# Designs tried in a protein design chat: VH-VL binders against q9nrl2r1430to1533. Part 207

Target 1, 104 residues: q9nrl2r1430to1533
Amino acid sequence: GGVHELSAFEQLVVELVRHDDSWPFLKLVSKIQVPDYYDIIKKPIALNIIREKVNKCEYKLASEFIDDIELMFSNCFEYNPRNTSEAKAGTRLQAFFHIQAQKL
Short names: E, the ipSAE of ESMFold2; O, the ipSAE of OpenDDE; V2, 0.75 times the mean of E and O plus 0.25 times the DockQ between their complexes.

## First folded at step 15 (VH-VL)

Design U18 (framework fv_erenumab; at its last look DockQ between E and O 0.84; V2 from the best seeds 0.76)
Fold by ESMFold2, look of step 15:
Formats: sequence, structure tokens, C-alpha cells
Structure U18 (fold): chain C 104 residues (1-104), chain A 121 residues (1-121), chain B 110 residues (1-110)
Amino acid sequence: as target 1 above (104 residues)
Amino acid sequence: QVQLVESGGGVVQPGRSLRLSCAASGFTFSSYAMHWVRQAPGKGLEWVAVISYKGSDKYSVDSVKGRFTISRDNSKNTLFLQMNSLRAEDTAVYYCARKPYYSRGTYFDPWGQGTTVTVSS
Amino acid sequence: QSVLTQPPSVSAAPGQKVTISCSGSSSNIGNEFVYWYQQLPGTAPKLLIYENNKRPSGIPDRFSGSKSGTSTTLGITGLQTGDEADYYCATWDDSLDAYVFGGGTKLTVL
């Protein structure tokens, strides 16, 4: 919605991108690198896409922004077994996100 | 025991075709993306092609695009590489390989023993 | 023509230590996990190191991996004659949309 909400969304996305555990989430998974990803994950999303949606003012409510971030983590846990480096990074980044999101 | 066994290599003239097979055992073949990697005599490794677990998505390196087709038959636990319009530079040992991780940048484990393709007149 | 650069050979006596370097770029080693493969003479490659520095089951701890910036290093201590092989670094390259391998390093144990 308003300009102050967009600034808060941008600040939170920047903090997520800068986090050490952001590496699985920075961009969409390559179809060549992981050819079966898009057979399993039907609503792909990544931090670069979320950041573009903030820049283009596509989020009207904080809940819409939070839903995209949670979708990103849900995709990670759906695709990656719990013992993988990707799933472990997702768990830690999600915990960080929940703390930061309380400030919205 | 997880095992991959290639077959179908041989000596052929340029312009001919060959079909390589890779028989898989000891794991649920239909749950894994599969790859072909080749190694020219006395040279390094080159990734050739990948196919998704259902066979719906296929990709290959530019040097073989339009000439080689990767495919699979999950009911027979078999991976294939159809190699058309063979050239001298396609001479190599061809390995099939499994990729056990599903996300960004992973490794190949296991590899098959390889099958040799020689393209010469 | 390899995307990843390795020395063509390295040698040392049994019991000694060697390192094998592998140099890449920000489009590969800089942003991706690195893997090392051992290829004994006349055999298929075998996974030696995954995710920069992890060992699969059955690989002794005298094999080690590290990564810094756009470079990676394989370390081997307590060299044995059975370690004579070609060693390849490998990773994903975002610019090429391809898996890439180093040119290989031949290890000779004398």
C-alpha cells in the first residue's frame, strides 16, 4: 500500500539477501541445473523476484509480501530433504525472517 | 548395490549413428535426474546432457544439440543417448551418472564404468 | 579450453603432502559448491569431495577440500601409491548454463 510500507518491505528484503543463509533463495533455480524442479514446485519464487515486486509496488498489503516470503521457504522444504544444506539454510533464514517480520 | 552399466559403444564411421544404453539397479531410478558425461582420449571430462526424473525435460551441451538426444524408460530402469551425425570429435568414453541432490550445483554419484565410442574412417 | 584451471601435474613421495589448486570465476566457483573427483587409471571418476569440503562415506580424512573466493584446493596427506590418479574439480557455471570440470591434474607418487 503506502510509501512507508514499501520502504519496510525493501528493508526486510535487503536484510534477507544479506543474510549468510540466503544463497538458496537469491534467484530462481536453473532448469538445466535442476531439470525436475519445476515438475514439483508449481509456484516458484525467489528473493530477486520479490524485490522486483516491491520495486514495482505490486504488494498492497503486508500479508501479501509475507505470503510470498513464506511461499519461498515452503518451496524449499517441499523440494529439499531435511538433511540438505538448502533445507538447513532455509530453516535458519526463516527463523531470522520471523524475528524481523514482527517489526512490520 | 547401486550400479550403472553402459553399453552400445563401438567403432563407427563419421556421419553414422549409435544408441547408448545405461542400465540402472539398486535404487529407485524413476526418482532421479540422469546425466551423460564424456571423456575424449587423454583429455578431461565434459558434461553432455541431462534428463529429468520423468523424462519431460531434456538439455544438452551446445556442441551436440540437434545431434544427440537423451531419453529414458523408467519401466526398464534404462537411460539412453541417441547419437546421430557422429563426428571424430565425439570419440570418447561415455559415462552415465546420477545426481542425488535436486537443487543448485550438485555432484554426480555414482558413475557407470563407461562405454567407448570411436568415430574414425 | 577448460573453464576451471588446474595445474597439469603434481608429484611427491609416499607419505608426503600435496595440494591441487583449481581456479575459476564468480560465475562458477565464486557462487557455487565445488566438487572433486578422483579418476584412477582406466576407471570411472569417483566422488572425493562434495560441497567444498565434505567427504562421502569411505573417503579417508587425509583427503580435504577448501574454497576461498573463486579458488578451491584439494589437499592430500600421507600419500600412497594407490593415490596416483587424475583429479578434477567441478562445479556449476551460471554464465554457461552448464556443469563444468577442470582440465585435470595428474598426481604421481614416487
Scores: ipSAE 0.606, ipTM 0.851, lowest interface PAE 1.3, mean pLDDT 91
Fold by OpenDDE, look of step 15:
Structure U18 (fold): chain C 104 residues (1-104), chain A 121 residues (1-121), chain B 110 residues (1-110)
Amino acid sequence: as target 1 above (104 residues)
Amino acid sequence: QVQLVESGGGVVQPGRSLRLSCAASGFTFSSYAMHWVRQAPGKGLEWVAVISYKGSDKYSVDSVKGRFTISRDNSKNTLFLQMNSLRAEDTAVYYCARKPYYSRGTYFDPWGQGTTVTVSS
Amino acid sequence: QSVLTQPPSVSAAPGQKVTISCSGSSSNIGNEFVYWYQQLPGTAPKLLIYENNKRPSGIPDRFSGSKSGTSTTLGITGLQTGDEADYYCATWDDSLDAYVFGGGTKLTVL
């Protein structure tokens, strides 16, 4: 089961990265670009970090993987107002994720 | 009305110091990251520095590191740029500008009218 | 020398359409939103376009932005004498971890 789960996680991350609405989530927010970000977001995470964790087999349960993805979206909605492009992209990508996560 | 008003510019000799101020009004100043952008005579725009809304995070362009310090006093709705060891290449109009939203976007709105700094021997 | 490349000048007659190009790379325009600023003679820059193609309140629909690949274009239709100004593209550069501007384009209305 573990090998299959790892493959599923890896595939899902690939699909998320390739999605058109992944741009806010591909990497951690730059401290220079958004100097206020880390004053608000205490547990920053991004798809490249999640991918690394997958590659290192750090996720033992699907719930752990899902938790990190949900954290990523939660951070986006916490920092970005509802009418921002980031929040809108996050909403669409999260919906996509929820559909794909049913395969896990 | 959202407004930014720079002051403190002038003519100084190389090696001298100057302190610029930017007075903000018409918005909650303490909620916004603020920037300095400069423009040399007849040249384009160059980003200089940014400071977070609380002032805890500061960043600047390499060419001014160690010489320029951005700061703010939220109780006075004022942004500052302390410029030490001024050089001829620092001659420019200096604009303060607001980062208007909490987003990963990097744009400035509004801009102040600018204050002129001239460094010459 | 600017990270973003603009033509130094463009010109057209009143009522015509002009376009101003801005070329970058995958580390900036290719991956980030582009912004445009208008600077009228003797004045401070003013935000004209944000997030590639959006207009702030008060900016007429004669101004438009578009992005493709690592390049962006500012379009101005129905050119007016009051449009004579310098125009700058701007964005974030991920590789430099810095705010970057184009060299600016001087628009002359003939």
Scores: ipSAE 0.853, ipTM 0.940, lowest interface PAE 0.5, mean pLDDT 96
ESMFold2 (binder alone), look of step 15: mean pLDDT 91; pTM 0.915

Design U19 (framework fv_erenumab; at its last look DockQ between E and O 0.89; V2 from the best seeds 0.71)
Fold by OpenDDE, look of step 15:
Structure U19 (fold): chain C 104 residues (1-104), chain A 121 residues (1-121), chain B 110 residues (1-110)
Amino acid sequence: as target 1 above (104 residues)
Amino acid sequence: QVQLVESGGGVVQPGRSLRLSCAASGFTFSSYAMHWVRQAPGKGLEWVAVISYKGSDKYSVDSVKGRFTISRDNSKNTLFLQMNSLRAEDTAVYYCARKPYYSRGTYFDPWGQGTTVTVSS
Amino acid sequence: QSVLTQPPSVSAAPGQKVTISCSGSSSNIGNEFVSWYQQLPGTAPKLLIYENNKRPSGIPDRFSGSKSGTSTTLGITGLQTGDEADYYCGTWDDSLDAYVFGGGTKLTVL
């Protein structure tokens, strides 16, 4: 069960990374590029961090993995207004994630 | 109307200091990260420095690190660039520029008219 | 020497279409939004295009931007004498963690 779930997490992360709308989420936001980001977002996370956690088997439950992914999206929507390209990309990617997560 | 007005430029000898100012109006200055960009005579644009909306985070290009300091006074809607140990290569028109907030993308709008700094012996 | 590469100059007659290219790498144009700036002679730069293909208010639809891979292109249709200027592409570079500009392109209206 646990090994199977781990593989599923890995596969899902790969699919998320390869998605066209993954660009806002691939790595943490640069403090130089967006100087105000970390004043607003207190729990920053990105797909590369989530991938690392998966590889290190830090997720014992699917819910923990899902929580991190949802945090990633919530951060995006917290910082970016709805009409931004980042928020739009996030909306599409989150929808994709929700479909794929049903397979977990 | 959104406006940025630079001042403080002049002619100085190498090793001297100069402080540039940028007065902002027509928008909530304290909500925006601000940048300095310079342009040497007859040359292209070069990014110089950025400061966060609160002023707590400051970064600059390597060529000016340790010599230039970006700062701001939000109560006065003013951006500053303290330039120490000036070199001939620092000769340029210096522009202040506004970065849009709530966006991961970086672009500058508007730009000030620029202030000229000439470093010569 | 510039991180982004532009042709040094382009020219065309009034009413014609011109394109200005800007080439970068995966660490900048490949992963980040590109902006274009117009600098009329003796003036400060002005934002022309942002987020690859968006126009700020006041910029006519004669100006367009497109991005593909690690390159971007500024298009100007119905060229006017007033379009004679220097044009710069710019974007964030993830590797340098800095904003970078192209070398600039001088557009001459014949």
Scores: ipSAE 0.725, ipTM 0.902, lowest interface PAE 0.7, mean pLDDT 95
Fold by ESMFold2, look of step 15:
Structure U19 (fold): chain C 104 residues (1-104), chain A 121 residues (1-121), chain B 110 residues (1-110)
Amino acid sequence: as target 1 above (104 residues)
Amino acid sequence: QVQLVESGGGVVQPGRSLRLSCAASGFTFSSYAMHWVRQAPGKGLEWVAVISYKGSDKYSVDSVKGRFTISRDNSKNTLFLQMNSLRAEDTAVYYCARKPYYSRGTYFDPWGQGTTVTVSS
Amino acid sequence: QSVLTQPPSVSAAPGQKVTISCSGSSSNIGNEFVSWYQQLPGTAPKLLIYENNKRPSGIPDRFSGSKSGTSTTLGITGLQTGDEADYYCGTWDDSLDAYVFGGGTKLTVL
C-alpha cells in the first residue's frame, strides 16, 4: 500500500540481490542460452524485473509483491531438478526471503 | 553408450551447399538441446548454432546467420546443419554436441567425432 | 581475437603439476559457470570440468578447476604423457549472448 511498504519492498529486493545465492535470479534466462526454458516456464520473472516493478509502483498490495517473488522460486524448482546448483541456491534464497519477509 | 556421429562433410566449391547430419544414440534425443561447434584447421573452437529440444527455437552466430540453418528430426534421433553459400572461412571440422538437460549454464557433453568441411576452389 | 585469453602453451615433466589460466570479463567468467575441455591430438573435445570446479564421472581428481573474479584456472597434477592435448575454457557471454571458448592452450609433457 503506502510509501513505507514501497521502501520495505525496495529494501527486501536489495537484500535478495546481495545474497550469494541470488545468481540464478538476477536477470531473465536467455532464450539463446537455454532455448527450452520458455517452453516450460510460461510466467518468467527475475529480480531485475521485480525491482523495476517496485520502482514503477506497480505493486498495489504486498501480496502481489510476495507472489512475484514466490513465482520466481516456483519457476526455479519447476525447471531445475532439486539436486542442481540452481535449485539448491533457490532453496537457500527462498529460506532467506521468508526470514526477511517477516519484517514486511 | 551415449554417442553422436556426424556425417555429410566433404570438399565443395565456394557458394555451394552441404547438409551435415548428426546421428544420436544411447539417450533420449528429444529431451536435449543440441549444438554445432566448429574448428578451423589449426585454430580454436567456435560455437555455431543451437536448437531447442522440440526444434522450435533456433539460433546461429552472426558469421553464419542467414546461410546456416540448424534443424532436427526427433523421430530419427538426428540433428542437421544445412550450410548454404559456403565460403572459404567455413572450412572446419564440425562437431555436434549435447547440452545437459538440467543446467542453465551451457556446456557440452558429449561431442561427436566431427565431420570435415573443406571449401576450396 | 578470443574473448577469453589463455596462454598459447605450457609444459612440464611427467609427475609434475601445471596450471592453465583463462582470463575473461564480468560479462562472461565473472557471472557465468565455466567449463574446461580436453582435446587430444586428432580427436574431438571432451568435457573435463563443468560449473567451475565439478568433474564428470570418469575424470580423475588430478584435474581440478577454480574460479576467482574474472579468471579461471585448470589444474593438472601427476602429469602423464597421455595428458598432452589442447585445453579450452568455455563459458557463456552475456553481452554477446553467445557461447565463447578461449583460444586454447597446448600442453606438452616432456
Scores: ipSAE 0.573, ipTM 0.862, lowest interface PAE 1.6, mean pLDDT 91
ESMFold2 (binder alone), look of step 15: mean pLDDT 94; pTM 0.957

Design U2 (framework fv_erenumab; at its last look DockQ between E and O 0.85; V2 from the best seeds 0.76)
Fold by ESMFold2, look of step 15:
Structure U2 (fold): chain C 104 residues (1-104), chain A 121 residues (1-121), chain B 110 residues (1-110)
Amino acid sequence: as target 1 above (104 residues)
Amino acid sequence: QVQLVESGGGVVQPGRSLRLSCAASGFTFSSYSMHWVRQAPGKGLEWVAVISYKGSDKYSVDSVKGRFTISRDNSKNTLFLQMNSLRAEDTAVYYCARKPYYSRGTYFDPWGQGTTVTVSS
Amino acid sequence: QSVLTQPPSVSAAPGQKVTISCSGSSSNIGNEFVSWYQQLPGTAPKLLIYENNKRPSGIPDRFSGSKSGTSTTLGITGLQTGDEADYYCATWDDSLDAYVFGGGTKLTVL
């Protein structure tokens, strides 16, 4: 993609990071803190990794960027039951993402 | 209903070995990461080690690395801590503790009653 | 030399309120959930507060937790002699890659 798309991806990632419900998604889960996480989640992803991929121009299509963001939420819901603080934050941030993604 | 019961503590001389066990009941033991936390006499709590639910991933604090080995037998609902090359500084009450499976949280519930290890001559 | 700093002791009369502070840093309390534990004399620690301010079932609402910046506070109202215990804050520390506990605070109810 073009300069317009890369700027839009960067802007959206910045908005996600600034959101109050971003705390479960800022960085990859520590395997010492949560040693069973990577036995369950096989395609880990986080906002810092997505931001790095935007900076390195690794997304060819907007759909690839959207897929990584949706994978991030899917991992959250797979690992965490829906009544947990992590899953509730994921639900709210995903709703925010869907609104912001309409600008892409 | 959920219970953790430690055993295997005792008085040993420096350089000797001791194996602690923690019997679990009232929950699906094989679904949870398990931890050891210790408390030296008159001191606070210190996290010692963690093992993943399948037993394949193990981590321990630097002060015991290479000397202590955490392990589990999921068929017997039992957690272990093999303590080799014991030092006076290892004298403590040792607790096993469960961390919630579905939470990235940083809390332990429940704890066992503890078993006392004294390293002296 | 605990990463998390607590006062070594606090005291208050029955019926009064006390707060117990726990100070950390951005590598721990600032970005991680805090838990609090009560350790009655001669017993194992018991979870009192999780996720900064939540109480597990069976913990009365006179126990409360709060967090601001890199500090957290345990509040206890309506003090009872049965509240005499050591109290520990705990969290994850990113820089140490370890779970950390405060040094503990001994509460005396006079």
Scores: ipSAE 0.656, ipTM 0.874, lowest interface PAE 1.2, mean pLDDT 91
Fold by OpenDDE, look of step 15:
Structure U2 (fold): chain C 104 residues (1-104), chain A 121 residues (1-121), chain B 110 residues (1-110)
Amino acid sequence: as target 1 above (104 residues)
Amino acid sequence: QVQLVESGGGVVQPGRSLRLSCAASGFTFSSYSMHWVRQAPGKGLEWVAVISYKGSDKYSVDSVKGRFTISRDNSKNTLFLQMNSLRAEDTAVYYCARKPYYSRGTYFDPWGQGTTVTVSS
Amino acid sequence: QSVLTQPPSVSAAPGQKVTISCSGSSSNIGNEFVSWYQQLPGTAPKLLIYENNKRPSGIPDRFSGSKSGTSTTLGITGLQTGDEADYYCATWDDSLDAYVFGGGTKLTVL
């Protein structure tokens, strides 16, 4: 049940953060670094935010957790062209996530 | 050819104002965030300010906050830096520079030739 | 005083290889892409390297960039007299929430 799922979410977030391709996703994009980011991305999210939500037990369903992770990747692909390092990293990390998410 | 051309530099006394311009050509100006970077005589480069592609978001280094204002007119492909309450330490060559539109893009290309601002009594 | 630390000067003879180091911290080079700029005497900076090791069009392969940990290095092989210039590293600093540059390195071709 819920306890096992919570632990699974925590573990998965840890694995995502530790992944070599997590660098675009670790925290929210700085408004100063990329001042046009939030004009395009309306639902910003990052792994540190997701981790916090996990720690606060805000995810009652695995689908909610998965939705946030997918949103994170969706944002990346929406803002970054396919040939960018961010999009490439996102593609690899998302593939990793999909494999790990099967354990949920 | 992508090009940036600064203008508006000059010699002014402390406390005075100056407005710099940067004319852009060879690219879709309105699609890019733009920056000002300055270089004091014989010194290194210092980031000064950034403005978003639409001009709705503006940020600057602490040392110029409240005195300098970055702006742009996309209809004229022009970037501006309004410099008020100028100080001697503001003396520098001021460059406008283009930033790519990446979430982690951290480089400037191209740079203008620069315009010189000298603040002296 | 610069957030990124570079040697103030390096020198080498034509045809030789030189390296310019740029040292930062986890809040900048450790987590962000690094760029390098060449500034010839009396001219504006020119992008030399971006995203740690990528060269813009027109930059010869004599110029290379590498990053490891919280440091980055610019490599120049087959040194030419025309390479005499100031070189700056740059990146984003998360803690300062600002773009930062190294202090610059003056390269002299002997």
Scores: ipSAE 0.790, ipTM 0.926, lowest interface PAE 0.6, mean pLDDT 95
ESMFold2 (binder alone), look of step 15: mean pLDDT 94; pTM 0.950

Design U20 (framework fv_erenumab; at its last look DockQ between E and O 0.84; V2 from the best seeds 0.72)
Fold by ESMFold2, look of step 15:
Structure U20 (fold): chain C 104 residues (1-104), chain A 121 residues (1-121), chain B 110 residues (1-110)
Amino acid sequence: as target 1 above (104 residues)
Amino acid sequence: QVQLVESGGGVVQPGRSLRLSCAASGFTFSSYAMHWVRQAPGKGLEWVAVISYKGSDKYSVDSVKGRFTISRDNSKNTLFLQMNSLRAEDTAVYYCARKPYYSRGVYFDPWGQGTTVTVSS
Amino acid sequence: QSVLTQPPSVSAAPGQKVTISCSGSSSNIGNEFVSWYQQLPGTAPKLLIYENNKRPSGIPDRFSGSKSGTSTTLGITGLQTGDEADYYCATWDDSLDAYVFGGGTKLTVL
C-alpha cells in the first residue's frame, strides 16, 4: 500500500534490471524469435511490465509484486531446461532477488 | 545421425508456384521449431521463415509475406515451404534448419543440404 | 544490405592464426547471443560457435569466439587448407524482429 512500499518496489526492480543475469527477463519474449514460447507459457511477465505496473501504482500489496517476480522466474524454469544459459541466469537472479527482498 | 534433407526445388517461370519439403530424421522432430534460410547465387544467407514445434505459430520475412507459407506434418517428420507468386529475386538455394525451441539465440544445427530454386523466364 | 558487417575476405598461410570480425549494433550483437557458421565450398552452413564463445561437439578448440560491445570475433588458429570456406556471424535483431546474418567472409589459406 503506501508510498514507502512503492519506492521499495521501484528500488528492487532497478536492482534486478541492472544485474548481469537480467538479460532473459528484460522484456516479453518475441513470438518470432521463440515461436513456441506462448504455447507453453500462459501467464507471461517481464521486468519491463513489472516496472510499468510499479510506476502506475498497480501493486496494492507487497505479495502481488513478489508474486509477479516469482512468476517471472517460474516461467523461465518451466520453458527452459535447467542446463541452459537462460535457466542458469534465472537461478542466479532469483537468488539475488531473495537477498534483496529480505532488505525491504 | 541427425539429418535434414530438402527436396522440391527446380526451374520455374515467374508467377508460378513450388512446394519445398524437408525430411527430418535422427531426432524428435516435433520438439523443435524449424526454419527456412535461403542463399541467392554468390550472396549471403537470409532468414525466410519459422514455424513453432506444434505448427500453430508461423512467421516469415516481409519480402515473402503473403506469398510463402511454412508448414509441418509432425506425423511424417516433414517441414514444408509453399512458395507462390515466385519472382526472379526468389532464386536461391533453400535450406531447412533446426533450432531448439528453448533457445533465444541464433544457432541453427543441423542444416539440410539445400534445394535449388531458379526463377527465370 | 545486412546490418552485420564482416570483411569480405581474409587470408593467411597454413599454421597461422586469423580473426574474422563482425560488427553490429545495440539492437543485435549488443544484446543478443551470436553464433558463427562455416560454409565449405558447395556445402551447407555448419555451426561453429554458439552463445558467443561456446563450441558444439566435434568442433576443434582452434576455433574460438568472443564478443565485446557490439562486435564479435571468430578466431581460427593452426590454419589448414580444409578451413577454406565462407564464414558467417548471426544473431537476433530486436528492431527488425528478425534473425540476421553477416555478409560473410571468404577465408583463403595460401
Scores: ipSAE 0.582, ipTM 0.852, lowest interface PAE 1.4, mean pLDDT 91
Fold by OpenDDE, look of step 15:
Structure U20 (fold): chain C 104 residues (1-104), chain A 121 residues (1-121), chain B 110 residues (1-110)
Amino acid sequence: as target 1 above (104 residues)
Amino acid sequence: QVQLVESGGGVVQPGRSLRLSCAASGFTFSSYAMHWVRQAPGKGLEWVAVISYKGSDKYSVDSVKGRFTISRDNSKNTLFLQMNSLRAEDTAVYYCARKPYYSRGVYFDPWGQGTTVTVSS
Amino acid sequence: QSVLTQPPSVSAAPGQKVTISCSGSSSNIGNEFVSWYQQLPGTAPKLLIYENNKRPSGIPDRFSGSKSGTSTTLGITGLQTGDEADYYCATWDDSLDAYVFGGGTKLTVL
């Protein structure tokens, strides 16, 4: 179970990264680019961080992995109004994630 | 109407200091990150500094680090650029500009009319 | 010298179409939104295009933006004498951790 789950996590992260709507999520937001981001978002996370955690086998349960992914989307929707390109991309990517996560 | 008006420019000798101001009106100033962008005579645009909406986070281009300080007074709807140890290469029109959206995009809108800083011996 | 490369000048007759290119890399245009600015002679820059291809209110549809790979293009149709200006592309550069501008393009209306 654990080994298979790890592989599944890796594959899912790869799929998320390759998705056209992954651009807001690939890495942490730059403090210079968006200086007010971290005043609002207290638990920043990105796909590169999640990938690293997967590679380090830090996720013991699928729920932990899912929680981080959901946090990533939650952060996006917390900071970005619904009409922004980031929020729209997040909405589509999250939908994709929910479909793929059923395989976990 | 959203408006930015720079002031404080002038002619100074190298090593001197100058403080620029940018008066904002027509929008909730305290909700927006603000930028300084400069343009040397006959040259292109160069980003100089950014400050967060609260003023707690400040960043600037390497060439002005340690010499220039961006700040703001939200109670007065004013953005500032304190320029110390001025150099000839700092000669430029200085624009204040608003980052109009909560996004990771690059947005500068509107721009002020600019204020001219000339550093010469 | 600019991180983003633009042609120094372009020209066309009134009524014609002109395009201005802006070339970058994967660390900037390749991964970030691009904006375009118009600077009329003796005036401050004005936002023309944001998020690659969106026009702010008040900007006529004669102006358009497009992005492909690590390059972006500003298109101007129905060229008018009033379009004579300098045009700058801008974006974020991840490697420099800074906002970057193109070198600017002088548009002359013949």
Scores: ipSAE 0.778, ipTM 0.921, lowest interface PAE 0.6, mean pLDDT 95
ESMFold2 (binder alone), look of step 15: mean pLDDT 94; pTM 0.948

